# Miniprotein binders against q9bqp7, part 2

Target 1, 240 residues: q9bqp7
Amino acid sequence: VPQNWFPIFNPERSDKPNASDPSVPLKIPLQRNVIPSVTRVLQQTMTKQQVFLLERWKQRMILELGEDGFKEYTSNVFLQGKRFHEALESILSPQETLKERDENLLKSGYIESVQHILKDVSGVRALESAVQHETLNYIGLLDCVAEYQGKLCVIDWKTSEKPKPFIQSTFDNPLQVVAYMGAMNHDTNYSFQVQCGLIVVAYKDGSPAHPHFMDAELCSQYWTKWLLRLEEYTEKKKNQ

## First folded at step 37 (miniprotein)

Design T7x
Fold by ESMFold2, fold request of step 39:
Structure T7x (fold): chain B 240 residues (1-240), chain A 93 residues (1-93)
Amino acid sequence: as target 1 above (240 residues)
Amino acid sequence: SIEIKVEVRKDGETFKYEYKVDSPMELWMVLMRFMRYIRKEGAEKIEIRIEAKSPEEAEYFAWILLQIFEELGYEDIRIEFDGKRIEVTGKEE
């Protein structure tokens, strides 16, 4: 039970785009500020048990690869994730907003992995777009807002080397999705709102990605957990 | 097949259960249902033991178990590894 409850949905805002909505996806610039990001809040509020598991994984990887090998591994994983997100933004941009796409950017196992998901994605409304929750004071950069199988979703793209066949195996990803959703729904830069979420886990070898759909009820359940993490973060920063 | 050993402490007594599941999805579903039930019954402490096929798989199961314990509100969660074996315990508060 969060001390200061706040709704994830905005009752004064429509779910449906109207005729005046822009034909190109929104891309609100991320700006420097002192407002914490979603990912920083989640990083700073990991439980001791979560930190223990992360540290154990890190120590095992260092034993297998050496410290320099581990650093190279993590850097490579980060770069592949960055390229994956860049490729998806390019693919989902309408009407060839760039005339000369880098075809090598579009070729990867991760992109192959999501092809069956992309067939069900339409009506892209935002790509790599900043969101800010002005009341709760947090910021984020969401990957995509689009329709998935006819439902408007905040879509989060993830890369993974391990199968994630069910949503609980995605760790804190659902919290990221609902935090972005809540921020977007209360951000004056957006004229519409979103009530559903989608986490798409893509695989390096091109194996079919796992979609994890989150309806409004599930989003509300995770929203409560996000509010608790945000409260914990605020309390920690008050003591620093 | 994933073999799961459960020990539950309630009212000074220890109860033991064993499950076999064929996937991480079944692991989550079976344990979530069982642990929700025993939490409602007032169990003071639960211990889950699983033997994985590798240390990496044990870590994967540990993340799943941790989510179950946290979702159901258990406290004093302790995680221990012994090679491919994982033991997770939690208390009712």
Scores: ipSAE 0.574, ipTM 0.872, lowest interface PAE 1.3, mean pLDDT 85
Fold by ESMFold2, fold request of step 39:
Structure T7x (fold): chain B 240 residues (1-240), chain A 93 residues (1-93)
Amino acid sequence: as target 1 above (240 residues)
Amino acid sequence: SIEIKVEVRKDGETFKYEYKVDSPMELWMVLMRFMRYIRKEGAEKIEIRIEAKSPEEAEYFAWILLQIFEELGYEDIRIEFDGKRIEVTGKEE
């Protein structure tokens, strides 16, 4: 249990969109400040076990590929992830921007992997948009807010070379989603709120992506865990 | 440094080994290589004993040892604590 609990949902805010919905998704710019990002908090509060498992994976990869091969592999994975998010923003944006983009950006195993998910996505409200929790003092950059099968979700897109059929195998991704959700629901730049989450795991070989839906109850459970991580981060910062 | 005492039972005999490592990752690498070898040689029971700096560190080392025993396919794994001391034992069926 966190020492200082705070609600994930804002009772003064409607979860219904305005009847006159805007035609362009929100893209709030990220402002420079001294408050931590969601990803920074999660990275700085990893358990010894999580750190050990990542280092073990690194050592196994280095044994297989060599140090130079591993560096190239890591660089390539980072670039593929960046291109994947750029492609998704392009696909989900108004069609006016397609005239200015390379057609090769849209050719990817990862993009093929998510096609069946994209058919169920509509009503895009935000893309690559900054969020700030003004009370708890953290920031983030969410990927997407849209309806998935009729439910308004904070959607997080991930790339993976391994199948992830269960939400528990997505590491800290659920915490990231609920942290963005809580921030958006208490950010004055947004007039609406969201109560559901979706994690979409795309695969390099084009295999069908796995969606992991999070209803409000599941989001509340992960929100408690996020608050503990934020509290731990704050305590570590006081000792530095 | 971390001092590791290993006891291996094979064909009715008991063999004792000692290792000294400087990190938890080295602990895993050294023991994984050794225990893979000794398991291939037909070891029936392996017991690992470590004295940590604190009970919390002992729990962490026990967790690492559990990862090793499980990866190598030992099914009967026992973990015992005595303050800062840990003992993890694995047996083949």
Scores: ipSAE 0.206, ipTM 0.714, lowest interface PAE 3.7, mean pLDDT 84
Fold by OpenDDE base, last read:
Structure T7x (fold): chain B 240 residues (1-240), chain A 93 residues (1-93)
Amino acid sequence: as target 1 above (240 residues)
Amino acid sequence: SIEIKVEVRKDGETFKYEYKVDSPMELWMVLMRFMRYIRKEGAEKIEIRIEAKSPEEAEYFAWILLQIFEELGYEDIRIEFDGKRIEVTGKEE
């Protein structure tokens, strides 16, 4: 049980859009402060087993590609991910705010992969927007807040070369989603709350993306796990 | 390669089809095209069998099949797993 329990949901906020909600998705800039990001917390609280598996993978890749080849590979993966998020932001943004859609960004297997998911996405409220949990002292950059099949979700877009049919196969991604959700629900920059999460795993070959929907109950379960990770991070920092 | 066996029942007769595909994308495309054709022709029952290399792959294939059947408006969809073997059955009422 977390020592510092905090609710994921804010009872003072409604799930209903207030009539005053701007038609334009929120895009709050990330402030670079001493406050840890969700990603940093998760990375520094990985299990020894997870670290070992990652290092083993890295070593294998270096043996196969060489050091320079591995650096190039890593850079390309990062670039592909970035381009995918940029493309999604352009697709989900209102047409009036669309700078010239680079048509080249839309020509990817990942974009093809998510087309069936995008059909069920509506009511975009935030895109690439910073969230801060003032009490728990962490920050994050969420990908998207929108309605998926009529349910308001924190949506996290992921790229994969391998099938991930189970939410468990997404590792710490559920923790990231609920961390963003909890932060947003308690960030003064947001007038609404979210109770559901969605992880979308897009595939490079254009095969249909896997949507992993997280209801309020599942979000609450992962929230407890997130709080434990945050506590572990805090303890490690006090001992450094 | 992914081996796909399809059985279609129409007018009291059973038709068998076999496909080999190299990717999940190709699986989607081949089956979607085939299933759209069969839906137009009318079928009493469609059964698709796939042997996967892993349980995870089997589940992914099952998901693909489910999405195809749902997109085409099948209401009675049954999915059965036997280890790495997947069987999906759709019926038209």
Scores: ipSAE 0.000, ipTM 0.209, lowest interface PAE 13.0, mean pLDDT 84
Fold by ESMFold2, look of step 38:
Structure T7x (fold): chain B 240 residues (1-240), chain A 93 residues (1-93)
Amino acid sequence: as target 1 above (240 residues)
Amino acid sequence: SIEIKVEVRKDGETFKYEYKVDSPMELWMVLMRFMRYIRKEGAEKIEIRIEAKSPEEAEYFAWILLQIFEELGYEDIRIEFDGKRIEVTGKEE
């Protein structure tokens, strides 16, 4: 039970985007500030058991690849993720439908993997857009806000080398989604709110991506867990 | 297939169970259902042992088991590896 409860939804906001706004998706720039990011909060509040498992994986990879090989491996994984997000932003941006797109960005197994998901995505409202929770004081950079099968969602795109066929196998990703959602719903740069989430896990070999839909009730449940992680982070920083 | 050995401590007694599942998703579903039930029945300690096919698979199973114990509210969770064998134990704190 978090000590400082705060609602994920904003009752003073509509969940219907303003139809009179331009159709260009929002892209609020990320600005340097002193408040923590969602990803930093989550990384700094991993349990000791989670840290142990992560460190064990790292040491096994280093044993297999060598330290230099492991550094190259992780660099390549991050590059592939970056290219994937750049490609999705390009695909989902209506301004780029009329201009030449980088064909190398669009040629990847990850993009093939999500094609069946993209057919169900419409009404893009935000792409690679900063969010800030002005009351709880945290910041993030969400990937996408769009309708998925008729439901307006905060959508998070993930690349993975392991199958993630059920939402529990995505571990902290649902917390990331609801943290972005709560921030957006209380950020003065946005005039609407979102009540659903979607995690899409894409695969390098082009295998069909796994979508993980989160309705409002599930989002509220994960929001409680996010608030506990944020509270834990704040308590740890009081000792520094 | 994945063979799972479970030991439960309740009221000073030890109970042993075995499960066989074909995927990590089934591992999650079977164990979550079973362990939620036995925790409601007052289980003080639950120990789960799995022999994986590789150290990487053992680590993956450890992540799944850890999440189960955390979702059930266990605070004292211990993880031990012995080659391809994994043992995860949860106790009341």
Scores: ipSAE 0.603, ipTM 0.873, lowest interface PAE 1.3, mean pLDDT 86

## First folded at step 38 (miniprotein)

Design T7y
Fold by OpenDDE base, last read:
Structure T7y (fold): chain B 240 residues (1-240), chain A 93 residues (1-93)
Amino acid sequence: as target 1 above (240 residues)
Amino acid sequence: SIEIKVEVRKDGETFKYEYKVDSPMELWRVLERFMRYIRKEGAEKIEIRIEAKSPEEAEYFAWILLQIFEELGYEDIRIEFDGKRIEVTGKEE
């Protein structure tokens, strides 16, 4: 049980989106504060097993591709991921619909992969927006807040390659989502709360993306795990 | 594109540079070249900021930057994460 319990949901906020919410997605910039990111917390609190698995994967990939080949591979993976997120931001942004979309970004297999998910996405409220939890003292940049099948979700987009798995911590992705959710629900820059999460895994070959929906109960369970990771991080920093 | 903001402090003045690169490999090449130049010029402090699109990308960029700073012989290296933003600071003694 976390020593410093804090609720994921804000009882002071209504579940109903205020009808007055602007039609434009929020894009709050990150403020320069010495505040740990969600990503940093998760990375520095990985289990020995997770670290070991990542190291083994890295060693295997280096053995297969060579050092230079591995660097190139990793570079390409990140570039593809970035382009995918940029394309999604362009697709989901009402203002960018008026701008000349880079057609090359939209022709990716990853974009094809998520088309069936995008059909169920509406009511975009935030895109690439910063969230800060002042009490728990962490920050994050969420990908998207939108309605998925009529439920408001924190949406996190992931890329995957079937032929050669890259370092994706599938186990920590839910923690990331709930960390953003909890921060947003208590961030004064947001007038609404979110109770659901969605992780979408897009595939390079255009195969249908896999949606991982997280209801409020599942989010609450992962929130407890997130709090434990945050406490572990805080303790490690005090001992340094 | 990857947007890189660099701030260099030399002789009490602050110099700002912006780079736009298409890949992490290009990021490496551009920054290595630049930092090698700045070190020769006797910069007191260098700060590099990159906004990543994912946590994984942020970690990778941080790793790249760390490798460059270590290769160039910086002893005081600070790496900070703010969301998906990375800030790496090197100080010359």
Scores: ipSAE 0.000, ipTM 0.194, lowest interface PAE 11.5, mean pLDDT 84
Fold by ESMFold2, last read:
Structure T7y (fold): chain B 240 residues (1-240), chain A 93 residues (1-93)
Amino acid sequence: as target 1 above (240 residues)
Amino acid sequence: SIEIKVEVRKDGETFKYEYKVDSPMELWRVLERFMRYIRKEGAEKIEIRIEAKSPEEAEYFAWILLQIFEELGYEDIRIEFDGKRIEVTGKEE
């Protein structure tokens, strides 16, 4: 139970469409400042068991690939994820200029993997957009805010080489989603709020992506866990 | 096949279960059943031993078990590997 509870939802905001809403998805630029990012908070508050498992994986990969091979592997995984996000931003943008889209970027197993999900996505409100929670002092860059099967969601896109058919197999991703959601719901750059989340895990071989829907109650449960992680981070930094 | 042994200690008694499953989804269904049981009844100690198909799969299951035990509220969680075998123990107190 966090010492400093703060609500994830803003009762003065609606999640419903408004005629005055922008016709182009929001893309708030990330402002450079001294406040920590969501991913930094999560990385710095890993449990000893999480660190142990990560270090075990790292050492096994180094034994298999060598130090340089491991660095190349991780660099390639990062690039694949980056290209996947770039492709999705392009696909979900209302832009009509075909020359603005790299056709090779749009042809990948990951993109094929998510096609059945994209057919259920509509009403895109934000793409690759910064969020800031001024009261709790953290920032993030959310992937997408759109309707999924009629429900407005913060959507997080992930690539994976292993199946992740249930939400517990996505590790800290639910915390990322709710942290972005809570920040957005209290960020003055946004006039609406979002009460649901979606984690979409895409696969390199084109296998159907796994969607993990998070309703408002589940988001509230993970929000409590996020607040604890943020509290741990804050106390750690006060002692440095 | 993936072999699973579960020991649950509750009120001084030990309950033992053994399963063989063919996929990670079947493994999840077994684990979900125990999560529901433990949320309702509580347990002093849970010990889960899995023989995976490979060391990589054992690491994958270790991450899943860690998330589950943390969601159940255990703070004393121990993880032990032996090749493709993994043992995770969650204890109250």
Scores: ipSAE 0.543, ipTM 0.852, lowest interface PAE 1.6, mean pLDDT 85
Fold by OpenDDE base, last read:
Structure T7y (fold): chain B 240 residues (1-240), chain A 93 residues (1-93)
Amino acid sequence: as target 1 above (240 residues)
Amino acid sequence: SIEIKVEVRKDGETFKYEYKVDSPMELWRVLERFMRYIRKEGAEKIEIRIEAKSPEEAEYFAWILLQIFEELGYEDIRIEFDGKRIEVTGKEE
């Protein structure tokens, strides 16, 4: 049980749009602060087994590609991910705010992969927007807040070369989603709350993306795990 | 290549189809179109068998098939796994 328990949901907020909700998706800039990001917390609290598997993978890739080849590979993967998120932001943004759609950004297997998911996405409230949990002292940049099949979700877009048909195969991604959800629900910059999450795994070859829907109950379960990771991070930092 | 065997039961007769596709995306497109056609023709039962190269691939194929069957409105959907083999059966009541 977490020592510093905090609710994921804010009872003072509604999921219903207030009449004052902007027609334009929120885009709050991320401020570089001493406050740890969700990603940093998760990375620093990986299990020894996870670290070992990652290092083994890295060593294998370096053996196959060389050091320079591996750097190029990792750079390309990062760039592809960035371009994918930029393309999604462009697709989900209102047409009036669209700078010249780089048509080249839309020509990717990842974009093809998510087309069937995008059909069920509506009511975009936030895109690439910073969240801060003031009490628990962490920050994050969420990809999207929108309705998926009529349910308001924190949506996290992931790229993969391998099938991930089960939410368990997404490792710490559910923790990231609920961390963003909990932060948003208690961030004063947001007037609403979210109770559901969605992880979308897009594939490079254009194969249909896997949507992993997280209801309020599942979000609450992962929230407890997130709080434990945050406590572990905090303890680790005090001992350094 | 992905080898797909389809058995359709209609009017007491069994029809067998074999497909060979190069990708999961093609698998989706081919089967969705075919199953949509077969449903319109009043098929009583559809059985799809796929031999996957890995358990992970089999799980992915199972997911694709489930999505197609659900999209088409089948209520009685059965999924069976035998190692790398997947079998999905849909029945119309």
Scores: ipSAE 0.014, ipTM 0.236, lowest interface PAE 7.7, mean pLDDT 85
Fold by ESMFold2, fold request of step 39:
Order: sequence, then C-alpha cells, then structure tokens
Structure T7y (fold): chain B 240 residues (1-240), chain A 93 residues (1-93)
Amino acid sequence: as target 1 above (240 residues)
Amino acid sequence: SIEIKVEVRKDGETFKYEYKVDSPMELWRVLERFMRYIRKEGAEKIEIRIEAKSPEEAEYFAWILLQIFEELGYEDIRIEFDGKRIEVTGKEE
C-alpha cells in the first residue's frame, strides 16, 4: 500500500491526439539527469529473493562457461537485443527504406519470431521515445506506442531464449510498461495518453513470439506495485 | 514429465496436491488455479515443490514461483534447491 498514491491516467487527456497527427512517430530524446530511470529503480529495489536467484544464475553460468565465457555470453545477449530493437524501429518507421539500412539487421530469428505480431500493429505514434514523470520524478525510454489489434498500447519488445508463455514469466517487465505509461500520460511532450500495454517476447530460433496484453484494469494493478517500488527507492535514497 | 507437489495451510488445516505435467503451459494452469484460490481465501503457508528435468529448469521455475508468491503478497519466502528439485515456501507474517 503506497503512502503517496498518484493516478496512472490523466483525466484531462484523451486517448486520441488533440490535433492532427504528424506522419512521423514521436522520438523524444532521452536526457540523462539526476532523477532515476525506471530500470534503475527496479534494479535498486529487488527483493532479497530476487537477488539470490540472480546470483545463483550468475554462478551457474560462470561455472559452465567460465568468467570470460560468461562476459562474452552477456555481451552477445545485449547486442542481440540492441540489434532487435534497431530492426524493429526501422521496420516500424514510416521512412520508405533507410539508405544506410543494414540488410543483416533485418535478418534474425527474433524478427521472424514477431512477424505475426507486427501484422496486428498499426498507427505507430512513438518509437524509442523518452518519457518523464515530473511529479513522481523518474524517467524512461519506451520502445513503442502503437495500436495492437485496435488498442493503443505502450509496447515493450523482449528477447528470450526461454519460453515466456504467461505474463508472470516476464518478471518486472509489466512494471516497466506501466511506469512508462504513467510517465507518458503526465509528460507535456505528449498530447495523448495510453491505457493499455503489450509485452512481446521474441525468440532467437524464430518460434512465434508470445504477446502479453495488459488492459487498463491490469495496468492499474501493476501501477500500484510500481508506486511501491518507486516509494521504496526514494526511502533508500533518503537513508543513504 | 514435471512433478509438482503443493501444500496449502489454511485455518489450521493442511491440503496436499500432487500433479504431473508435461509442459510449462500445463504447469502455469495448475499454478493459476492455486493463485485464484489464494487470492480469494488466503493461506497461512504455501509450499510448492517441483522436480524439473534439469537444474537450469529448476532455476527457471524458482523465478516463476517467486513472482507468484510476491504477487500473492507473501514477504517471508524461502527458496531451496536440491539438484533439479526446487522448493519454494511462502508464509504469512
């Protein structure tokens, strides 16, 4: 139960833009500041049990791969994620074809994995765009805002080597989505708001991605959990 | 197959369930049933034991169980591994 509840939605803002849409999705630049990012808040407020499981996973991987092998593995996973996000931004951009587009960027199992999801995505309004919540004092960089099956969503793209067939298997990712949503809904750089979320888990082997749709009610439930994490972060910062 | 044993303690009574499932989706359906029950009724203690196919899979299931127990509101959560076996216990404070 958060001590300082704040609404995820802005009652003075419509789901629809108040003015004519430009044909180019929004891309608000991220300006790193003294205020914390969503991912930093989540990292700094992990439970003791979450930390235990992360350390156990790390130890097992190091035992299997060696220290240098583990570093190479994590670097490769990071690069695969980066390439995946770059490819999706390119695919979803209204530009006909980027002259500098690397053909190999668009070829990957992850891209094949999401093809059936992309057919249901339209009306892209933001790509790789910064959000800031001035009142709650946090920032983030959301992946995409677009319609999914007719519902305007904050969409987060995730790569995985393990099946994630249900939303609980995405761990803290729902908290990221609602944190971005709440920030966007109260960010003066945006004239509209979003009430739904979507987490898309893509697979390296090209297997069909798993979509995890979050309606407004579910987003509100996770928003409460996000507020608790943010409150915990603030308390730790005061006592540091 | 994956073996799952569930123990629920409520109002001084203990209820035990045992399942064999062949996939993570079937595992989720079992766990979802218990999540719905516990959200409605509450429980003093839940203990879930899983025999996975490998230690890596046991770790994967431990993450899922931890998230479930945290969503149910348990703060006293114990996680124990024994090879490919995982036991997660959540207690009401």
Scores: ipSAE 0.515, ipTM 0.839, lowest interface PAE 1.7, mean pLDDT 85
Fold by OpenDDE base, look of step 38:
Structure T7y (fold): chain B 240 residues (1-240), chain A 93 residues (1-93)
Amino acid sequence: as target 1 above (240 residues)
Amino acid sequence: SIEIKVEVRKDGETFKYEYKVDSPMELWRVLERFMRYIRKEGAEKIEIRIEAKSPEEAEYFAWILLQIFEELGYEDIRIEFDGKRIEVTGKEE
């Protein structure tokens, strides 16, 4: 049980979009400060088992590709992920900003993979927007806030070369999503609240992406786990 | 390669098809095209069997098949797992 419990949902915020919601998605810039990012917290609080599994994977890949080959592979994966997010931001942005769509960005297997998900995405409220939890003292950059099948979600887009049909196969991604939700729900820059999360795993070969929907109950469960990770991070920093 | 076995029942006869595909994307394309064809022909029952390399892959294939069957308007969809073997049965009511 977390020592410092804080709610994921803000009872002072209505779930109903105020009629004054800007027609343009919010894009709040991330300010570099001393406040830890969600990603940093998660990376520094991985279990010994998670570290071991990642290291084992790395060693296997180095054995297969060589050291230089592995560096190239990781660089390419990163670049592909970045391009995918840029393409999605372009797709989900209002049409007036679409004049400069690099058609080459849209011609990817990852974009093909998410087409069926994009059909169910509407009401985009934020894209690549920073969130800050002032009380719990962490920040993050969320990919998207939109309605998925009529439910307002924090959407996190992931790229994978391997199938991830289970939410458990997404490792700490559920924690990342709820961390963003909790921060957004208490960030004064946002006037609305989210109760659901969505992890979308896109595939390089254009295979249909897996949507992992997180309802309010599941989000609350992962929120407790996130709070524990945050406490562990805080304790670790006090001892450093 | 992914091996797909399809059995279609129509007018009391059973037709068997076998496909080999190299990716889940190809699996989707092949099965969607096939199922659209069979729907036009008025099949009573479709049974698809796939051997997966892992339970996780099996679940992914089952999900793909479910999406195709739902998209095509099948109401009675049964999915069975036996280890790495997936069997999906759809009936047109």
Scores: ipSAE 0.008, ipTM 0.217, lowest interface PAE 10.2, mean pLDDT 84

